# Designs tried in a protein design chat: miniprotein binders against Homoarginine-6-hydroxylase 2-ODD-C23.2 (2ODDC23.2). Part 1

Scores and structures below are computed, not measured.

Target 1, 357 residues: Homoarginine-6-hydroxylase 2-ODD-C23.2 (2ODDC23.2), of Arabidopsis thaliana (Mouse-ear cress) (q8h113)
Amino acid sequence: MVIYHRKVVFTYVRAKRFYHFLNIEMVTDFKSLLPVIDISPLLAKCDDFDMAEDAGVVEVVGKLDRACRDVGFFYVIGHGISDDLINKVKEMTHQFFELPYEEKLKIKITPTAGYRGYQRIGVNFTSGKQDMHEAIDCYREFKQGKHGDIGKVLEGPNQWPGNPQEYKDLMEKYIKLCTDLSRNILRGISLALGGSPYEFEGKMLRDPFWVMRIIGYPGVNQENVIGCGAHTDYGLLTLINQDDDKTALQVKNVDGDWIPAIPIPGSFICNIGDMLTILSNGVYQSTLHKVINNSPKYRVCVAFFYETNFEAEVEPLDIFKEKHPRKETSQVAKRVVYGQHLINKVLTTFANLVENS
Below, numbering starts at 1 at the first letter of every chain, in headers, positions and changes, except where a header shows other numbers.
F, E and O are the ipSAE of ESMFold2-Fast, ESMFold2 and OpenDDE, as the mean of both directions, binder to target and target to binder. V2 is 0.75 times the mean of E and O plus 0.25 times the DockQ between their complexes.
Where letters were taken out, [cut] stands.
The coordinates of atoms that the task and the answers printed are left out; those that the model quotes come from them. Centres of patches stay.

## First folded at step 2 (miniprotein)

Design a41 (from H4a_23 with Y39W W59Y)
Fold by ESMFold2-Fast, scan of step 2:
Parts: structure tokens; C-alpha cells; sequence
Structure a41 (fold): chain B 357 residues (1-357), chain A 100 residues (1-100)
């Protein structure tokens, strides 16, 4: 027992030191590598009203600013979510996808289930291309009628697997932690844009929606199988918890090259979405990314999407128009109603489910 | 140490195959194999090489392979290959320390 505790503590300390070394090299010397950001100084002060003056916060904010301007993708370490929880989420997800098809169909995605639940391989299309993956789709639960006629499409509880038995409770705990982490990263991003820590906690952002896709990619024996076609995310921030043993996620850099997002154990990959591009007045750009199935081994990826208020009319925030004015042209970002945009995406993706009515 | 040694052996094989592909002009496949080697070395560091000197050599080899990968993208294949040769020597030395 003493030996076990000593080994676990030693493993954590060594990993943290290695990530710190790798972060310096990646940010300074390697153009094709995604930046690694230790956000622990930000988290230590994120609830302090005067956090902007803290030297550790200022350094993290600078790294966030650079990552969001240059790439729109970065690794997050020092996030405070335990390795045990991160790994257990992936392990239980593998167990679910390994079940017989009939078992998975017990939580099948349907219109009457609010488009929540299991989708089989080949149901999802990205930019007109069929994706070689299966998934469980989840959304923030809300009371009937809360989001009017627009939200009616997504009403109802999430469908969770009954096997493994602990899955629902595990995922609900995980979602809460990802929600809090996303909020805190956005406080750093708000400072990076020249605002207060709380610009993304105003009236249109104070009741954030979330979307989660729990994705399974089957093993393949051929090259260049599309697991998920090239796309940008539509929300504010995405947190990606991916399997550690193979590279599949690719990110398009500013030069048009695809950069592999090599898994870093215990980290999240974080990327910005289109709503953050709009709210920032175009300062931060959402980045195209794709998944290529390139291994005979089954791969799991859990993607958590942190969003605006469901009914938010998303347009550039006044503070960021003032701090980052654009040239007087028709290039000003158009207003988007987030909830309507999400529903349109859902109905387009699952149009085939309506045809069997 | 056996698990670390196995990871080092696999990484060395990938680096040698990448060097062959560079000579054949298949830069894209060479880059892919080097990224796999980088991941294996990263795993080796995560599971604690038993020798601190071996750990330092693995870190240095990882750095050289990452730098070689960037040089391949900029078209400096000659310098990239020299860095890969140096990385292989460091990995061989690390393996000797872990074995004895």
C-alpha cells in the first residue's frame, strides 16, 4: 500500500514535469505541433475578482491568446480533473460500444427521445460525407417548454446505457466538471481578448447550453478511412478526451497543412468554435479538423461542447468590437440564433429518422 | 524496464524505416512514422525509465526526432537525417543503461 501510493504520486509528478518541458519546446521551436498549456495558475485564481493582476494568470492568458490566434487548438494540462476519472470515462465507453448491437439499440436515437441516444455507424454525415463512427449524443437536460417551440425538438432526458451500471452517474459527474473547466478557460480567454474575466458570463451566456458526443471509431485495415469529415465546431469551446494509444485527430494549420493531434495522456484537447469567433469579433478563428481511422484498434473519443444560452442571438460583444475594431466592410459577423442553428444541424443530420414515420 | 526497452526498440525500428522512406522521397510517410516514434518515446517517459540518465537520453532523442520532423517539412532532408542518426545513437545508449 505504501509502495502503491508512492508509485502513483511519483508517476503524476514526473508526467507534469515532462509536459512542462514539452510545452516550452512546442510553443517556441516546433511550428507544426499544437501548443500545450498548463492552466493550473489560472484555475488557482479564476474565482478571484482581481485575478487579472496575478503573474501566473497573465502568463497563461498570454499562452491562450497565442494559441487561439495562431491555431485555435491546444492541449490543456493542470486542469484538476483526475486521471482516474478521465480514463474511467473512456474505459466504460469502450465497454458500451463492445456490447451486442441489440443492447446498444435499447437507447437508440429517435425524434421522440429528443434526438438523444445511440447512433449506429453510417448515420452521421459531415459536409455530405458518411462518417465511419458510432456515437451516443447527449444534450443539457431542460424542463418541457423552457426553450419554446425551437427547443421542443430536443426535449426529454438523455438516454444512458444501463451497462456498465455506473455509466450514467460517471458521465453526469464528468459533464459537471467539464462545464466548470470550460467556464474557467473562457475567463482566461476573456482576459486574453482584453475584457474582464466575466465577458462570457453576461446575459446571453449566463445559462450555457452544452452538447456531448461520445464517439466510437471502428478499427480499419486500410488507409485514409474517414472517421469524421473536415469541419469546424459551432460552439464556444470543445474539450476532447481521446484514447492515448494512436493518433487520428488532424488539425488544419494557417498554412493549409494537416497537423496530427498526438494524444497526451491525462490532457484535454481544447478548440474554439464558430460562436467564439463571432463573439470575439473575428479575433479568434475556429479551425477545420478531421478524424482519420488509421488503426485496426477501436478508438474512443468523448467530445464536450460548451455553448451559449440556447436562445442567444449571437453577435460580436461590444467590448471586443471596441478593443478589436474591424475595417468598415460587409465582413462584420452576421447575427446567429444559437438554438435555431443547433436544431437545424440536428434535423439535417438525422433527416432519415423522420422518413420512417 | 522491459516495457520501456520494448518501446525504445519499436521507436528505433520506426526511425530507421522513416530514414529509408526519406531516401526514397516518401516524405509524408516518413513524417507519419516519426510521429509514431515520438508517441512511443513519450509513453516510455510516462512509465518511468528506471535510470535517470536513460531518461535524459530519451528526452534528447525525442527532441531531435521532433526537430528532424520540422526540417523534413521545410525541405532540409540532409540535416533531418543527421538528427535522426544522432537520435538512434542516444536511444541505443539509453537501452544499454536500462539493460545493465
Amino acid sequence: as target 1 above (357 residues)
Amino acid sequence: SQEVTDLLNKAEQLVREADRLIQEGDIEKAVELLLQAIWLLFKALQIHPSDPEAEKLIYRALELIMRANELLKSGDYETARKLLEEALKLLDEAEKLLKG
Scores: ipSAE 0.000, ipTM 0.136, lowest interface PAE 18.4, mean pLDDT 80

Design c37 (from H3c_12 with F14W W43F)
Fold by ESMFold2-Fast, scan of step 2:
Structure c37 (fold): chain B 357 residues (1-357), chain A 88 residues (1-88)
Amino acid sequence: as target 1 above (357 residues)
Amino acid sequence: SEELIKQAEILLNWVKLLIDMARKLMEQGDLEEARRLLQEATFLINLAQYIVDRALKLNPDSEEAKRLLEEVKKLIDRLEQLLEEIKN
């Protein structure tokens, strides 16, 4: 316990010094700081049959367990995705959103495009409030008919900007790396829950769907402009790649306070979604978070969502019901069909687009 | 707007799918999940009605929008019947 306490303090002091070095807003209270997790020991062993017994893996797993139990948000470093790629994704995204509106409309989101493409500023609503952002929505591509009548709504290829010219190839490479990274982080989370590394690679989880939102937040000269209202994410795991300016992302902690997710260059901000809450039998909770536009500078955020199989009937996994039985008075959502849930959310979002047009 | 008509068509097709799935669940005795799907379908059909009404306001002579309005009315009646059945 004493050794753990000393490690926690050491990590906190290092993170605080790093924030100070970046000359950005700093947190003085430990409860108001999101944990930073170096996952490189996990990645080095994630394909090994003995990964559960590796000392480095055990340490990372312990950190993941604490982060998921406490706030459900953490920074990931040591992830192996190059700073060049992370930065180029943001640079190309800035170039796209700087284009004239008529150029962006060339990939406008429509039903015939499978609800894939560009959404203009002010179309999205969260809890009845208009969000001040524009976005490109992307989904895993699949063959016509693969997901039956449920999947028909999202059929078709992603719409990518022709300017910048290299954007499609860059984003497809980035998505593949984010998919692999998410799968490997989930192996650590599976161990953290007391399962094998592969509990999230079972029958309804081993052909994962993914969603990606590429978001642009316009600069503002007034306070408290909502860029994205308070919400939880739907999937298992989210990876956030955002600009390194003043803090915009805020996370609601267990005490009900909003804490800033201060950017760390080269890191991902990672959080758990509603499906992981169900699959873990309520052990890990998805956390409310929001984005406030606080800067006159235009900001981008690329959010990658790792999901279940599209057709998955999502319910608590038996292994985690055994390891973490619920008390008689405690309940978790019993069952959700992921594809239906996603389509309902997409159609609601698209309806808001129509109301504003 | 042609886009409003397309949106309404997608919503109506999704509502029909939810109704079919809810009926299957009712036959299997899963009344809780069936009720949940019927409630979601009710939200979506109300949204489709709003979109169709808007399309008709923009083009009162749209045969496509008039056809969709009739489909909306039929699906509302169907949902009301199923929600009443599941109570009993």
Scores: ipSAE 0.000, ipTM 0.514, lowest interface PAE 11.5, mean pLDDT 83

Design f10 (from Fa_h with W23F Y62W)
Fold by ESMFold2-Fast, scan of step 2:
Structure f10 (fold): chain B 357 residues (1-357), chain A 82 residues (1-82)
Amino acid sequence: as target 1 above (357 residues)
Amino acid sequence: SETKVTIRVSGDSEEALRLFVEFAEIIADELGLEVEIEVRGNTVRITISGTPEDIQELIVEWAKMIADRYGVTIEVKIEERE
């Protein structure tokens, strides 16, 4: 970081095309903005016996409740993960994606590698449309046979590039911190739903799974290039570490409008997944979101997905059915076995690899 | 447009001063607003013109958040003219 020692003036001139956009923003007040939540009071008390009674925790829990009900997306600050680590993860990720394809293909995703590794630009499709991104997919590692026949598909170690040299160690440290952070945010969410801090931990999170996608979006010289098509995440919570110099992520609000998730340096974006929607008895929203490649600059995004136990049978928790009963005319949520759901998603996404093997 | 927001940032954090410049550039590009950025030593002045009230609140909130995190001082002025 270099401080400017001379007077430098940059002028951006154009108060244009935003008349209609600005009117919509004005009418909706803060409804069009993603909430910013400082979770440091929650983290300070997350292991305390009386955390639920702490005034700072109560305030954070109220903010989490509103964010999860209204949009299902929020910025997290006060999370305790250093700016140095957050930025180094993005720096090393840029370095990897800048390598020639021959180098990146040394860790290419295959069925034999447990569907772990590098995938080239244009391999992924969302709702039948090609996504313009490349990625490294990784999953929680586990011992052979631990998750039976279902888990056999994902057996094996994650593939990490040898260049940059320190990438594996950096990412493993980062994953551990994201895992701990996700667990602590879910304690706040459990309180927000009217339970104890431990409602998920007692049933669904004794041995939590995780998925991570390290995503690179190529620079474009045209508008409306789809980097990732509209979707919801299928887990519990997602933590997004994105480049700060470009706005590309868009979130669909309750009114059906797409709102930009303008980067806040040093923050995570956190969003709710489908499994949490089920477990909360529909109280919290898994929200449609998309990525538009709209800049000539290359963009990286590291998405950490915190999940249930692999074998978890996901259905509304009894405590939350009691606290938040559904209307009689509402459709009853079906039970989902998380591990089977994940495997089905992996196999359909990479059907071409299976057919060509 | 009539309304403008001026933010003056002062402090010894090179990282914070750079983040304010980058943030102003992102707001200008995303919202199509007129932005003037002046950087001199340990001080950054940002002037944003044509800013609706809810966007003013967003800009001020983010400026305060960065200032608090990095221990830099900020001065905010909002003015209207016909």
Scores: ipSAE 0.000, ipTM 0.213, lowest interface PAE 15.5, mean pLDDT 79

## First folded at step 5 (miniprotein)

Design p8 (from f08 with E30L L62E)
Fold by ESMFold2-Fast, scan of step 5:
Structure p8 (fold): chain B 357 residues (1-357), chain A 82 residues (1-82)
Amino acid sequence: as target 1 above (357 residues)
Amino acid sequence: TEERIEVKFTGLTDEQAKFLALWVEYYAKLMGIKAEVTLEGDELTVRFEGIDEKVAEMLAEEVEELAKQFGAKVTYRVERSE
């Protein structure tokens, strides 16, 4: 008599022994893959006054520093957001994009809706090429007049679908958790740059903005269909929640090769944006990435963009200029007013909607 | 039901073999999986043990995609234990 048992056994693979076998230097050979970082020691101490002295925090900070210097992209595990929530966000997003086109158009993106809502396939362009995706665009909500004349373009509430009916409440809960996670990762990044945990909070993050794109990529029967063209993100940090069953996200390495961001269940992909490049005085670089539709299956990706204060005048922080001096800072770190930059991007992307008014 | 996946690659360059080794290490550690990589002549063998059916299916798909990107010939086998 035989009994079948389904069991996943946790087994630690000894990296040093494995790399000795292959004659690979483990600590210096990361050019061909994305690093994985367990941030749970950082999260356990992120609100403690002595977090900088904690051995677990120091180890995570070292890994963050290497990932941000060498790659600009990494997987995050140990983040404390439940697998149930991460998966339910993707499941409800699939349900929305499976709806008839007429139902999706009930929340269509318009100038009068503050450029918030559903955008159909063919509306988004990257580097002059049409992207093969549909999306829901969301922004942090704010009171009329809060961000002056510049902010008027994005005034109004986010448009949420009524079907699935639980979607709005689920997404608002998810956004709050992503906001908290992004703040805590930035405390680690501040330490990695040689500052206090709170350097960004004192200067740029008193009232942080956020952007979220909920993206659907249609299945294709052709090779090399561009789902999203090569670009960098313009914020501080991006958290990516992607479907687990297909590889479509590709990251450009320092050698110019495209590395696949193979899905790891329960993880986030995290990447550095242009504003963090400026604030770090060019120590951390925003990395080019793209999405190729290479599967007949429909793919969902939820991208949360953690940003500065809307009115932030983004230039290299003095502490990081002192710690990490550069001769030609004007080439890498230019002064940017975040809100104006965001509005210019929105108006450029959706110029056709203004012409139809 | 515990599953085993054994994957064999031929025609890999040294750099491709290093990439695959690093990929296997990250994946095994993250998923709590036992993994072994061996090189005999021109054949690289990757073995995963003690994995469930869902993880086995996902690994098989990712390995096939990596093989296509490398232009390598791949043969793999999945076994279920009693």
Scores: ipSAE 0.000, ipTM 0.158, lowest interface PAE 17.9, mean pLDDT 78

Design r1 (from r0 with L10F)
Fold by ESMFold2-Fast, scan of step 5:
Structure r1 (fold): chain B 357 residues (1-357), chain A 114 residues (1-114)
Amino acid sequence: as target 1 above (357 residues)
Amino acid sequence: DERVKRLIEFAEELLKEAEELIKNGDLEEAIKAAEWLLLEVKYLIFLARMLMEQGDLEAARRLLQLATELINLAQEIVDLALKLNPDSEEAKRLLEEVKKLIDRLEQLLEEIKN
């Protein structure tokens, strides 16, 4: 199946590149599959002074540009993170969610814990509908007072399970690798937009915040159970490490159809967020996606969100306004304060955690 | 010209900010400021090489001179960080990167002369 899936996906990527090269609008049927990008040439040169002149980098950059313009979702392979680590993250996560509820509640999400920790089924709502999932929510840790009054809501350390014993160290290592990978993919995206490799490493972006949701979807015996309602992601870039044996993630294409993101073992699914839409001056659009529980098996998904600096006042970058000017009638959000946006989402999501007196 | 002026002003502000962070014991934040200066230096070198390819040696020289000023500011931050914490692996790594960039700048400036 995996072999068949890979062959179909690579056929789609080749067809998409051919239509792009001919400057022809792609046939609708070929929009039903997500592109696969081997980023290993980008990673080999991402720290070099002249990476933009490397032929391998140029080819990867072209693929990133098309993926971000056409779908906003793609598979990443050649990323250098070992299959062993990717699989251990999922294995340890399964072990945690299999624990008795009482054990999971030892790290329960609360306001006093900085909205970090275990979230039980029934806490998360998307567009007014209850999502059928449980999760561990994590945020970049920071010193008390670093992000002023806005940041006080998220102060404190992440809560990690004591069982499995190795989970904290494993996840902290994983987060560092995901942070570096996201930064390096963004160097390619920066080049794709016509900038330098480092446009996403300027003052408002050089100290990136991150969010991670470790999500468990209970097995179901009924069709079309909503695991996570339709939404876009908030940040610049999301890396998704999902179970390989279950298809649950659905991505809305430009024609309004939902297409399945069939797992490719050892890959990340990567998608762009709302902040990247703003920073790119609307060149790349964040894409609606959802999760449907449609298997009796328990499914895990670890989603890493690479963000701006916490205090960033996010607006289109000058270089991308120059390279990609907007039409007079076309608009991109003038200003978004990332930290305020994140806190508003957290407080709205977890309003029900306030203790009744 | 305006961008060059803004980059120098920003780099000087980062140096002052880094000095305050070091005084307060925030070596990690000071090191991040140096990292940003190194990224700007790499960008200026990239632009200078493109200008050299296009035959605009005058503009290339100006960008390489600006890069030299920024790398010197980064070196000052790294040197100060190492004086306060000689065992900092990150500061040692940045010092080696600074040395490589200085060598690269000298090479490119010599190439322009010929």
Scores: ipSAE 0.005, ipTM 0.414, lowest interface PAE 10.5, mean pLDDT 82

Design r11 (from r0 with A33L L47M)
Fold by ESMFold2-Fast, scan of step 5:
Structure r11 (fold): chain B 357 residues (1-357), chain A 114 residues (1-114)
Amino acid sequence: as target 1 above (357 residues)
Amino acid sequence: DERVKRLIELAEELLKEAEELIKNGDLEEAIKLAEWLLLEVKYLIFMARMLMEQGDLEAARRLLQLATELINLAQEIVDLALKLNPDSEEAKRLLEEVKKLIDRLEQLLEEIKN
């Protein structure tokens, strides 16, 4: 009992010192560390009409602003999604990728399947370099013809593994929770930019598209194997649910240095996408990141991408042009139709599938 | 102020769309519209409070009156939905949001009056 009490006290003191150390580093140096943000005060008030004046919300908003300005990547804790669900998603994903290749190919990605399904190792290329990963690609399902000629490329249902049997239902529940969480984080980001809580829920943003990539990185016995080449994400926000026992994700800071995104159990990693860069008038930059697999262990990562409405014509929001004016030359940012941008990226990424047709 | 003008136009468009949807009897689609109406009401309340702090009480009053029209329509949609499906957890949640927003609008309109 005495030994147990001494051990508990020692662990508590260490944890307290660790949080104190992180707080100091977060104040002075986001360049060498990814910030950790407890968003529970934001979530407690995110549906309240007075949320902008709540002291807890104001504190979280300040942390979000600094994280988005300085790095564009941060850890999210206090998000309300159970550890059981987060872990079961990864566990069932490991089970699927451990299946024989012939089983995984039953849901293989093809143009006729709307580029939805299982992607083999070596099919994906980033900036001309082959990525050493396999994946399941999923998109928000929509009725045939809903998004006109642009959307035809992605028409059809998602292809889900039949083994594990519960995988589809688990992932659909997970997607709904990630969608709601992303929307609520964006209310904080909207306030951080100096807008209302609702600037990212306007006409072009209130029926959000989503993309999800369920990614498996094979174990390697050599250093510096490219799991995923350097890139930025397309959308508004990305939520990353990664294995806790491998450090592979690297983020490029404002100084051009690569910093490791060391896993924190129970957290999401959240990062800024290209569409949020445009909408914020360049205040928040989408950040280059890459995956280097240096471990003999198999790694899974589930990346959820929260997007604009599919048909959205994306340009800087007027409120953020007013609050954050840019120099004339930097305001010639390209206006983007989100759906067309996504389709162009999909067709470029999977060019080899078209060539083999 | 172009922003205030656009908000007024958007609120009037939503009001017209909701009235047409109720008239046509499509209550399932109307529930989704009710959620968007509540979102616009919250936005109008936020903008009205900013205008009150800046001393523009007339613009604030106009936005709060528009918010009152939208919230009353949202309540009508939710009440009709609950009549057809009394067990709808979604409709019950929206009804509680409607009640809170009505109370807040009444408080703010009284503040402007004083």
Scores: ipSAE 0.437, ipTM 0.741, lowest interface PAE 3.0, mean pLDDT 82

Design r14 (from r0 with L10R L47A)
Fold by ESMFold2-Fast, scan of step 5:
Structure r14 (fold): chain B 357 residues (1-357), chain A 114 residues (1-114)
Amino acid sequence: as target 1 above (357 residues)
Amino acid sequence: DERVKRLIERAEELLKEAEELIKNGDLEEAIKAAEWLLLEVKYLIFAARMLMEQGDLEAARRLLQLATELINLAQEIVDLALKLNPDSEEAKRLLEEVKKLIDRLEQLLEEIKN
């Protein structure tokens, strides 16, 4: 136990030293490495009305701006979520996926369950190719009729495993903390774009939606098995909590090379989505990424997606069009209704589950 | 001009929404409205500080006055919520935030007065 705790502490110390090294070297080797950002100065002041004037906030905002312009992916440390919670989420997820298939099917994903629940290996497709993973899909719960006809498809409660018994309470606590963290990071990003901390909040984020995919990648004996094909995320921000002992996530850099996202214990990986690309007037680009199964060990990854209001009509914000005007030949996506886009993605992914109508 | 007018329009929309929620007795939605009002207040403070740095004290004073009106409405919503549920942790948190924002607005308004 002492040896185990010693190893965990040692790993945390290594992560801090790795951050210090990356902070020194990032300027010279940015394209080959994902940046590491300690956001604790931002979090300490993110509720203060004068946060934009704080020296620590200004420094973090500068790092966020560079990361979002150059690669759209970064590690987050200093986020205030305990290592115990981060690890317990992964531990309980491993326990669930180790259960017999019959037990996992008790919460199987169906149209009548609002496309919430367990999906077996091979149900998910990315760009027409089958992904080698299983998952639990969750969405923010809402009252019947709240999101009109568009939202009807996703109505109903999330389906949580009954084993481990404490899973539901653990995940609900985790989701709340990820929601708060995402909101606070987005305040820093708003400042980075040259706005106030609150440009994305208000009507656009008065009632933010969230999506969570709890993903299990089976161990493989073959090299280069596709766990999840190349894609961009469609929301605002993604927080990734991945297993520490396996490197599988790859991020495409500006030169077209795939960079491995080597795990840093206790960190989140954060990346920007398509909606943030639109809202920023194309200043920040969502980045292609993929997962390659390359280990005989089972890998868990918990991805939390922070989204706009369900009915949000997403188009470039006026302030960012003024601050960052685009050339006439440069295009950003046309207006998108977030909820409709989400429903279209869900129905496409689970087309095989849709009944004839 | 355009930026200031958009700020005022956003604040007026939020004010109307909160007034309707209070009138209709939808306390859960009213608590959300109070959170949105406080967010708008923080936005107005940010904008006013920027205007003060640029020397536009008249525009800054106008935004701070509007922010004060929004805080007063948020306090009314929070007070009503606490009367119906004195143990609401959300309402207590918002009340503390309201107090801090009132103090800050008073400080900034005095600063403008030189």
Scores: ipSAE 0.398, ipTM 0.723, lowest interface PAE 3.3, mean pLDDT 83

Design r2 (from r0 with L10W)
Fold by ESMFold2-Fast, scan of step 5:
Structure r2 (fold): chain B 357 residues (1-357), chain A 114 residues (1-114)
Amino acid sequence: as target 1 above (357 residues)
Amino acid sequence: DERVKRLIEWAEELLKEAEELIKNGDLEEAIKAAEWLLLEVKYLIFLARMLMEQGDLEAARRLLQLATELINLAQEIVDLALKLNPDSEEAKRLLEEVKKLIDRLEQLLEEIKN
């Protein structure tokens, strides 16, 4: 726990120094620690036509490849998003969840609101068990009819709290930066898979969808309270902005053990989703993870999910089938329409809301 | 080489769409199209480099010529955007990127000729 206490005093610059020590420890106990990757060399060159030839990019790409093959989860530092913004997002989110239910219910999640808005503690279920969290669910906004009949379920604007003031503006700025960061990380992942930086871009990602869950976990004085049951994420990449002073996120390693994702101040946790597993031809696997409420303190976590175009027909990319051939008995999904997959997950997760509205 | 064929078809469709956006005066959507064109130009350059290393100079030349058509259209879009909004940081960034890509295309086309 000495390591955990030291993390709460680190600035971004100290987090880069702390990365060095964590990386050394990981060499000796790889199975019990999540990799830490400084992506700043990738970001410096991600828009350059010769980025694949840059030594700094090559080094980051090698680290991304190992993290995605071996764990599917890693910390990102050197991402260029200010500590002030990362912390204000969490601070304003704490302020919202501290409000009386009457205030929070003003943006209540309903089918009519496109499954956007506030959900109270205990409404969400994972694998048939109640999750002990409350949340605000948001999706990329789009014009009525843009995504046909399948997209109709998610039509309408996001519902943003009016209190705290400026929350909407703060979150919209944050989403834009997370979108850009996710795109740039994917360029590195494309190189890691042996493609060009742009294999996912163009037709697949010219109009990328996104999902964001702003989650509050109540404090508890007992063990094994499920904040969020074991699951994988649906999309390409997830960026997790979690409170720095609580450890609750657990990741399942290759041996079947649950390892804690101990917070690093100023970092994002990044993990791969089901769509990236398919597109990579199964080279990168989406990893099971869960949240256990095991602190008397209230915990906030903001999860940003970077996704394909809504209508994207997701199947292994030809280049990655060529570079990473599989046995005929492969378990990788044959073909998935991303939007349909998302809608099915939303309807399953919020089945109980149909009875109330 | 199904991948190369699909890229060419996609790029030709993008060219057509961007030209119509310029004709219709929809500069906001045209700027988005310019970003897509720059992305495709970078991909065609990357792919052409691979083909050159493999000795397929004719395929490489064809992709570089297509990339040249795309980058010229992107430059027109960016120039129009800057004419209407000279303070656009995004348009200035794209113009800088366009110039770098044009220089790279000229270098690679010269390399094929020799």
Scores: ipSAE 0.000, ipTM 0.396, lowest interface PAE 13.0, mean pLDDT 81

